# Ledger of designs, part 23: VH-VL binders against Translin-1 (tsn1)

Target 1, 220 residues: Translin-1 (tsn1), of Schizosaccharomyces pombe (q9p7v3)
Amino acid sequence: MNKSIFIQLQDQIDKEHSIREKLTAEVDLLDEKLRVLQLLLANCEQNLENQEEILEALEIIKSKTRGLAELASNFPYYKYNGVWDRSIQKVVYLYLLASWTGRLDKSLRPTYSLLSLSEVGQILQVPVFPEESTFHLSIEQYLHAVLSLCSELARQSVNSVISGNYHIPFEALNTIQKVHSSFQVLSLKNDSLRRHFDGLKYDLKRSEDVVYDLRIHKLV
Below, E stands for the ipSAE of ESMFold2; O stands for the ipSAE of OpenDDE; V2 stands for 0.75 times the mean of E and O plus 0.25 times the DockQ between their complexes.

## First folded at step 13 (VH-VL; framework fv_tezepelumab)

Design n1 (from m3 with heavy chain N57Y H59Y; at its last look DockQ between E and O 0.15; V2 from the best seeds 0.00; counts 0 for: pae E 9.9 > 2, placed apart)
Fold by ESMFold2, look of step 13:
Structure n1 (fold): chain C 220 residues (1-220), chain A 122 residues (1-122), chain B 108 residues (1-108)
Amino acid sequence: as target 1 above (220 residues)
Amino acid sequence: QMQLVESGGGVVQPGRSLRLSCAASGFTFSDYAMHWVRQAPGKGLEWVAEIWYDGSYKYYADSVKGRFTITRDNSKNTLNLQMNSLRAEDTAVYYCAREGYDFEAYYYFDYWGQGTMVTVSS
Amino acid sequence: SYVLTQPPSVSVAPGQTARITCGGNNIGEKDVHWYQQKPGQAPVLVVYYDSDRPSWIPERFSGSNSGNTATLTISRGEAGDEADYYCQVWDSSSDHVVFGGGTKLTVL
């Protein structure tokens, strides 16, 4: 009888807001570094001079992701995971892109290959499939990241032709086709993820058009 | 100018078949997913079927699944609907519709044909 | 299956604002598209992605979507706006496109 139920409810509301603010501050710092890496990777097939910057950005992002994981482990996972969900999707996406483009030092896969969720977790030193409901990379984050990779590969396919790199369009198409066939086996229950996957048909079409143009010029 | 022109409608008896065609011009047909949408006289719009830009995937409303087949021929810029085992409730104007694409926006129909009438009656 | 509910009719005086509703469970989490259909004509897209307009559609057509209700708003209603209006979504659980039953707008 030391506090009314409503005073205790307000105290919990204030506590949750304070926790959310701390987590958001860390996510904002991570997001700033994600923007830097995204810019570096946007045209990386033509610019080998930026490799040191890419590696530095990757290590900073890994460090900040691990720091976020440590901070988040002090609080209930399910209550706050929405704070970082989109940013962690982008971490996964940029690591997939860095690996695919050959810019990730000591990647577990060769250039033009797709890292698995487990391999991304291993590289970032962040759990996947944890025994407890703790901070981890989720399946949904990974699936969204893979689809975002395909959109970027279709875009870079166009740019690579302009710069004279005719190998990238064929590798991009192969990757996008493989993702497409693999996702067909999945039972996607989430509206957002299904909508993202259904948009893959446009990435396929863009990538196919680039490859077709290269073939017709070789055969003319 | 973009055109979608449906044809093949008519009056048929229940249990018979019809084949509808939609001729496309004025845009790159093979870039777009295409749909059939129908409207019974005095009633609302009812989605019938979808086909991907390359014909690789097809989706159907439950009311027509197993009886209707959507196809396309990108070399002739033609969308088709094979309608088997027709029923009185299939009586409608059938529209050919193009699925638009805008950043993050899908599954809206930005261009429609004029429709072709199918009447199923004894 | 997912269901969209529209009022069967709406009446508005010329120059006044018409509001046409489209109800659905958690429709605010879906992208809502709107079509205008005049007698004997094919439908015409007027709003897509909840609130975007094709370039040929006047600014007096607007859309909103939140919670369980999407709304098409037509300000300064004109006789030329008399038509049937349909809302439409895509439902991921069924892979189906779904239309509302339609609303007849009368401008008197």
Scores: ipSAE 0.006, ipTM 0.582, lowest interface PAE 9.9, mean pLDDT 87
Fold by OpenDDE, look of step 13:
Structure n1 (fold): chain C 220 residues (1-220), chain A 122 residues (1-122), chain B 108 residues (1-108)
Amino acid sequence: as target 1 above (220 residues)
Amino acid sequence: QMQLVESGGGVVQPGRSLRLSCAASGFTFSDYAMHWVRQAPGKGLEWVAEIWYDGSYKYYADSVKGRFTITRDNSKNTLNLQMNSLRAEDTAVYYCAREGYDFEAYYYFDYWGQGTMVTVSS
Amino acid sequence: SYVLTQPPSVSVAPGQTARITCGGNNIGEKDVHWYQQKPGQAPVLVVYYDSDRPSWIPERFSGSNSGNTATLTISRGEAGDEADYYCQVWDSSSDHVVFGGGTKLTVL
């Protein structure tokens, strides 16, 4: 076809736009399910009243994530990863939270422990550390998710005290401390991660304060 | 009742310096990143500078980089903006703004001061 | 530099729904925040993180973000909603906070 260079460029632009729209559509569906799970996991309490709903939501999210992975695998990862990075980060975050709170399969990790990136990949049945051109859970997504988990744990620590669950703040603090120590040995090149990590310092302080209050009141 | 109160604005000649301050109250100041945002008369909002909660990092708009310095004193709940080599285009209402903290949400400003007017003119 | 594009003005009749758009390259990949500014007043956060809302902001205010366009939606428009509205993002490439040019909303 004898098309001008600019026409060819426009065709490419249109193609890329179409791809992004398709990916966005899948991500939007995923995001809707993520919101549901997020609400279900809003408290670290181990009441099993909504356990079935949580498991159902997890499975739906897994399915949607795998669907997205399948679609995304047709395209260069780093060209389009911006479309799903935040959502996938949230997927990882929610799975970390579900596991940490004992709402996920305990055979993988004990309650109050942190799933590894590899374990999350296994659970979701999506690749980790593959060829760069293939859809995968990235290290950056995982690290963001871990930091988000810590923030959530700090938040829920306060709520747990109100609910009379005084052990949660200690477990949360322990996890946040370990994460903080671990991150300090990482060479973070991403500015967003650096900032998010700085937020972790705040979360650590909050968690320490909660634990301190519990101790002085001899509640634990 | 969270409050941010700017001060230090005024009329200055080009090339001169001015120091703005923002007094924070009603929240734990040291827990939040703070920002300066300015608005020229009849114009839109323009981000000026950011400082992290502990002062560890500072960021500046290209338009003010090298001329403005953002600082904070957490012991006094004060945010400052040292403005050197002022230009006519720096004329604006300057707002101090708190960066909101909501876990996954970043770089939104949930509280603003009333602003202080800076006029740079011959 | 990253640029956000807003229409200069939007007009709606009382009780109608106002939609203010904010355009940016792949803005759907960013977190968009919205501010309301009335004459002579400081900006007020009305929507953050694309669609979250401060507790003191009415439910009439909502946000969405997808593709190249973020949208602030104000349902049941009131005279009190007349203001300038600004969208805002953070650009990681430049480490800059970026505001849109603002949209003047008029309720006729």
Scores: ipSAE 0.030, ipTM 0.637, lowest interface PAE 2.7, mean pLDDT 91
ESMFold2 (binder alone), look of step 13: mean pLDDT 94; pTM 0.960

Design n2 (from m3 with heavy chain H59Y, light chain E29S V97Y; at its last look DockQ between E and O 0.02; V2 from the best seeds 0.00; counts 0 for: pae O 13.3 > 2, placed apart)
Fold by ESMFold2, look of step 13:
Structure n2 (fold): chain C 220 residues (1-220), chain A 122 residues (1-122), chain B 108 residues (1-108)
Amino acid sequence: as target 1 above (220 residues)
Amino acid sequence: QMQLVESGGGVVQPGRSLRLSCAASGFTFSDYAMHWVRQAPGKGLEWVAEIWYDGSNKYYADSVKGRFTITRDNSKNTLNLQMNSLRAEDTAVYYCAREGYDFEAYYYFDYWGQGTMVTVSS
Amino acid sequence: SYVLTQPPSVSVAPGQTARITCGGNNIGSKDVHWYQQKPGQAPVLVVYYDSDRPSWIPERFSGSNSGNTATLTISRGEAGDEADYYCQVWDSSSDHYVFGGGTKLTVL
């Protein structure tokens, strides 16, 4: 048996582990900032004074996403993209939410509108559909982010009634309905994405119920 | 008192049609996705079809796609299965089943009706 | 399409633990649900999401799922546990809900 072959295999295992640890450390720092922004956006209808904090968090997240992209460019994309996949889904989701709620400066869309994958990429300065396998926002990441947006909009729809903001439920329902109709043309062959999409039926029902309650009580 | 009651089963010749109904009571029918599951005599369970709470999406097993149509009428709390071009292999007890919901937990059947027998034979 | 494999039968002595297996390629990455069916009756959910129980199902029923095997465990087996047991998953490649072939549990 050639012992040097197994030493080379061990060296490669160690190298790949070191690369994953380096990428994971950067992703962990990004995740810390994502948690902060998520909390800020979850309460943004009740806290009008947090706009500067939201903008600061958005810029930090954009900077860290660009930094991750630069670090990741030193390594084969499809070998390591699992390290950041879920965190980038959350970056996309929070930018969608910030835009929808009117809290994103320089959004390409007005309040209550859905950014496209291409528009998110332009705002973050991260490529989509690259000609080579480089760091990019994927279709799957975007589709998961859109579905996560719908879940949060259904939740905020309930809270907006408590706060006396009765127009949010109608805008939330409109957005969720558009997402539902848009997904009808997709073939969802991924277990994770199909499971996530099937949850839309509950977000849609919850949002419909809020709107129904408002109409029955003549609050709109 | 929650109840699912299937009806419309019987003996029918191959190539004919049959319509099954499932009457729901004791829960808010319009909150739940509904399914048909069948069991041939002496055999195991086979999923047939799903319909979302509002009828917006429908899914079918390959063995029945194009021949069976699942529908619901939320005003009457009724689930239906229109079965066209029936074949001998469609002979089974047909159950209506409710998809469970436990905060984003789904893909399982938490309540079942008693079943109705469909026999396709000359 | 995706296949779930169950033993046709399992026998246990009264008061002992029954284990019913459900085999599938990488089934540990799926959520497994279990149903009990007594003769002449409709199926009843006993375990869902690998290990959760409906509130009316006793703690004696438990489940696990890892690798290529999910297992329904029935502690302190009783004559009332005699039934057919089916495992079930959802399979994304076929968009289907898939059942195992069933396992007849005998307590003797």
Scores: ipSAE 0.020, ipTM 0.602, lowest interface PAE 7.0, mean pLDDT 88
Fold by OpenDDE, look of step 13:
Structure n2 (fold): chain C 220 residues (1-220), chain A 122 residues (1-122), chain B 108 residues (1-108)
Amino acid sequence: as target 1 above (220 residues)
Amino acid sequence: QMQLVESGGGVVQPGRSLRLSCAASGFTFSDYAMHWVRQAPGKGLEWVAEIWYDGSNKYYADSVKGRFTITRDNSKNTLNLQMNSLRAEDTAVYYCAREGYDFEAYYYFDYWGQGTMVTVSS
Amino acid sequence: SYVLTQPPSVSVAPGQTARITCGGNNIGSKDVHWYQQKPGQAPVLVVYYDSDRPSWIPERFSGSNSGNTATLTISRGEAGDEADYYCQVWDSSSDHYVFGGGTKLTVL
């Protein structure tokens, strides 16, 4: 059937739209699961009783992420990455948080340590540092996730003090300090990352203040 | 040194066809997505069409969908726009523009041609 | 369709700071780019990804983006800055590139 060039173009446009819709649908499902895990990880030391539920949520998110990766791998990355970037960033963030709080396999990283991008990729079984044409965890997603982690650690430091877990603020401060030092040597060209990094200074200050208060009150 | 030069503009009657061309030089043409953007007299900028690096994907504004066709020849460093079923509202200066690439970021136009004028009138 | 809203015109005295706004629903979550167009010329990129600047663009040009408003800031305004300025985003929902209506900057 000899279709006009315009009909062919319309068909292509329709296909691409369908692809975007499919990707969006998968991301929406993923987002729902991410919300669940985020609630479960809302407190660093209060999650032990929910460990089984956390592990289940992590596995579901892993499965959904892998499914998304498989689907997305069929299409040009840079054209469609806008559909999943924020969600994948959150996936990475939550895995970082889970690991930091000791909810993941400690054989990869000890508690209160930062997973690398490669390690996150290994855990999720998703590629990192590949060609741009294939689905992958990007450096930008990882860096945003790390900064988000620091913000969360600063927040949870205060909560941990309220709950009587006085060691968490020190570990959080240590992590935030290391992240801050590491980011300073990076040449960030992304404005979003720069802005988010500026926020890290505030998180660092907050964390320092918490530790200072603990010392003044001789709680540590 | 980087240059985009549009050609093919002119005066045509409604319903007629016109083909625009853009000659690129000073950069690796095949590494960049290319676009057409137009501007009606005294009006703002309007995105028209996009074509990927290797021509594998094309996108169009709703206003031109089904009427315009964007193509490229990487061996000749040329971008083309076939405009069919032209309307009065298609009257504009047509610019070819390169999509910028910086640190895996896209979706902006870093270089523009000087444009070619298309007038559709009875 | 996604819509960007700019004021039709902005005036500033020489040496003063001009601010051109670009409004859009949750535009802060998008990357905003800005173009300068002088009369009879093609547009020129002046700011990209909210606040990044091409190396050939003076530091007087800066950008910010948060909430529902992006802003192009031109410090120490000069007569040579008189032009139309357009904000632009990419809309992932429609796969369209969207421009604002443009703002005419006059340096009085």
Scores: ipSAE 0.000, ipTM 0.498, lowest interface PAE 13.3, mean pLDDT 89
ESMFold2 (binder alone), look of step 13: mean pLDDT 94; pTM 0.959

Design n3 (from m3 with heavy chain A33Y; at its last look DockQ between E and O 0.70; V2 from the best seeds 0.00; counts 0 for: pae E 5.7 > 2)
Fold by OpenDDE, look of step 15:
Structure n3 (fold): chain C 220 residues (1-220), chain A 122 residues (1-122), chain B 108 residues (1-108)
Amino acid sequence: as target 1 above (220 residues)
Amino acid sequence: QMQLVESGGGVVQPGRSLRLSCAASGFTFSDYYMHWVRQAPGKGLEWVAEIWYDGSNKHYADSVKGRFTITRDNSKNTLNLQMNSLRAEDTAVYYCAREGYDFEAYYYFDYWGQGTMVTVSS
Amino acid sequence: SYVLTQPPSVSVAPGQTARITCGGNNIGEKDVHWYQQKPGQAPVLVVYYDSDRPSWIPERFSGSNSGNTATLTISRGEAGDEADYYCQVWDSSSDHVVFGGGTKLTVL
């Protein structure tokens, strides 16, 4: 048996490892920025003074995402997407949240609506599925991000009541209801996504409870 | 106040069947995914089976697939494991475990029962 | 099948920091969870989602995960920390929950 075959295999293994290391390094940098933005957006209704920091963080994340996209485009997408899937999901989630809460731009006008996958792609200036076979935002990443948004909206709805913003729970409930209805018509085959969707039921209930409490106390 | 209590363990001969049960209390049972994990004497932990909150989906380790069946009755807060065609290698403490629920976190077990011993021997 | 590798044993002096490693192919891309098991007892979750900690677990317990190695760190080791520790992941390819072989921590 020719030992050279194994040497070649080892070389391939080493090359793949090197690629993953490079991608991981970029993702790690991205993750650091994502943590910053997540903290900034954790209480959007109570901290309008941090808008400049939010916009800066958004731009940095956009830049890092685009950099990652460029690097990743040199390699087979489905071989290495595990390196960035969760991070990119968080990117999409945070942009959805920023848009929903009116923090995406200087207008400071909440939309209380969902950006589409195409819109997120346009904002980030990265391809979206299924247009590209290389780096792209996937449908799965987007759907996970939407579900994450719903969880966050449910959480923030409670906080908004404490802060006296009684309209937020209604908007949150409306969004979560629409998402819930929309997901019910989807044929989800991915178990991870199905699990995440199951969590939405709890978020919906939580959001409903907040709204019902507001009604019984005649706060709205 | 969270509690999982396993029962049904015992000594059986190879080829026989045994049914384990886990009684849950202190939480909304129907909201959580449930698992069975076993541990052979002096050995490590081995995942056995999973069932979704509504029983709509089930997964099994290759070592028990086709022989074990996981079920749940949410009206009774009970998790079950039907074990058929038992083998000596199935000898273990069987734990009932709740899958935790946290934002973006899955497949971790935040609460465990004390376990029930199953011994398969001739 | 996906495999997690742990050292069979780790020893630490009281007050010192213990580090237990869990090796796996590209484990940094997975969520790693850790369990403590004392003799004759059921496992107890000590770290989940790489570095998150249940509220009832002391801050001395921390976790990290990158590359091919996850690490459970126990600072200021106490006699009560002597136990077996297991890392755990979910493998999407096989759709299996996978445990490491366990590490026996001894506090000298």
Scores: ipSAE 0.288, ipTM 0.748, lowest interface PAE 2.9, mean pLDDT 92
Fold by ESMFold2, look of step 13:
Structure n3 (fold): chain C 220 residues (1-220), chain A 122 residues (1-122), chain B 108 residues (1-108)
Amino acid sequence: as target 1 above (220 residues)
Amino acid sequence: QMQLVESGGGVVQPGRSLRLSCAASGFTFSDYYMHWVRQAPGKGLEWVAEIWYDGSNKHYADSVKGRFTITRDNSKNTLNLQMNSLRAEDTAVYYCAREGYDFEAYYYFDYWGQGTMVTVSS
Amino acid sequence: SYVLTQPPSVSVAPGQTARITCGGNNIGEKDVHWYQQKPGQAPVLVVYYDSDRPSWIPERFSGSNSGNTATLTISRGEAGDEADYYCQVWDSSSDHVVFGGGTKLTVL
């Protein structure tokens, strides 16, 4: 009966639990701010006076993402990355959306363009291709974020017509078409990413239908 | 208008086979991942099997692996479950369930059939 | 295999808030979905993606998920809310869908 080994195993279990609790607490605070920004960007074409709120939310999220990165860098990346994976995916998504809508100051791309994974990392000051397994933005997070962007662009395309802004539907369709073409050359063997990509065809169809309706009304 | 209707349940002896069918209507069946979920009398829900929208991939619970086969026929809007080597523990109501999609969410079941009862007894 | 733990039962007085928990190791890293099942009926989705709600489900149903616990909250409980409630996740390591054991909600 080697009780020393089992006491050491229990201490390790307790330490890992404590680390996950610390990381989860920071992720929960980040998630609160992500919800705020998501609401602001969902309405940004109808509310042009919310720009200062959007910029403030973006800065808070960048600061909290940097803080999480500092905390997480003290621990093995692949052991704990599940704690923040979905939340960091949403950070990437909201920065893509802020840039696409022209609401991100100092964006590396013009309005209606996609930031690359490297450009998002540069803006957030977070690594994207680290030499060591440390905190970074993953390719899978970026790919999911791009697909989520397309879903939101399809939704905003519909709302833009209701609001009388007929430019957005054409830009949304153009972006969704380019994403669709780009994803078709990828070998998506990850089950969740494949499921997410399978939904892109609905976003494409919805955006096409909006543009088609606009063209038909103009041809009358 | 949207419906999932299971059929093929009944009473069978242990070691025998049974084939369940689920007829889908009111939606584009070939767009959706489909599942079987069962519930033994007085017990909770137990996931049984998954099939991808195009039939290209399948997954099974350990309790049924090697004995059950999930299939689909997208031309007929049907989901099937071939159940071989049935055991008393397979006695349950069997539901077919559609996996929903909400742009960012997956792996949830937004529509369920009413179920078909399978009883495995001597 | 991944395990979800629910209390066997929860009781609340009419008009009070019911909270049904779903415990799992690092469940906050997963998407949690919730189903209501009344006697003799098929399950009905009430919450998905931790906190989203189908359009036909009233807002008094809400969900949260953090750390090792997901919670379904039913505000202003009614007799019509009496049912079994199941939490559910997908586990990527096994490619399995996993349900909790279910919680019977009683409104008395």
Scores: ipSAE 0.196, ipTM 0.708, lowest interface PAE 5.4, mean pLDDT 89
ESMFold2 (binder alone), look of step 13: mean pLDDT 93; pTM 0.955
OpenDDE, look of step 13: ipSAE 0.044; ipTM 0.682
ESMFold2, look of step 15: ipSAE 0.175; ipTM 0.705
ESMFold2 (binder alone), look of step 15: mean pLDDT 93; pTM 0.956

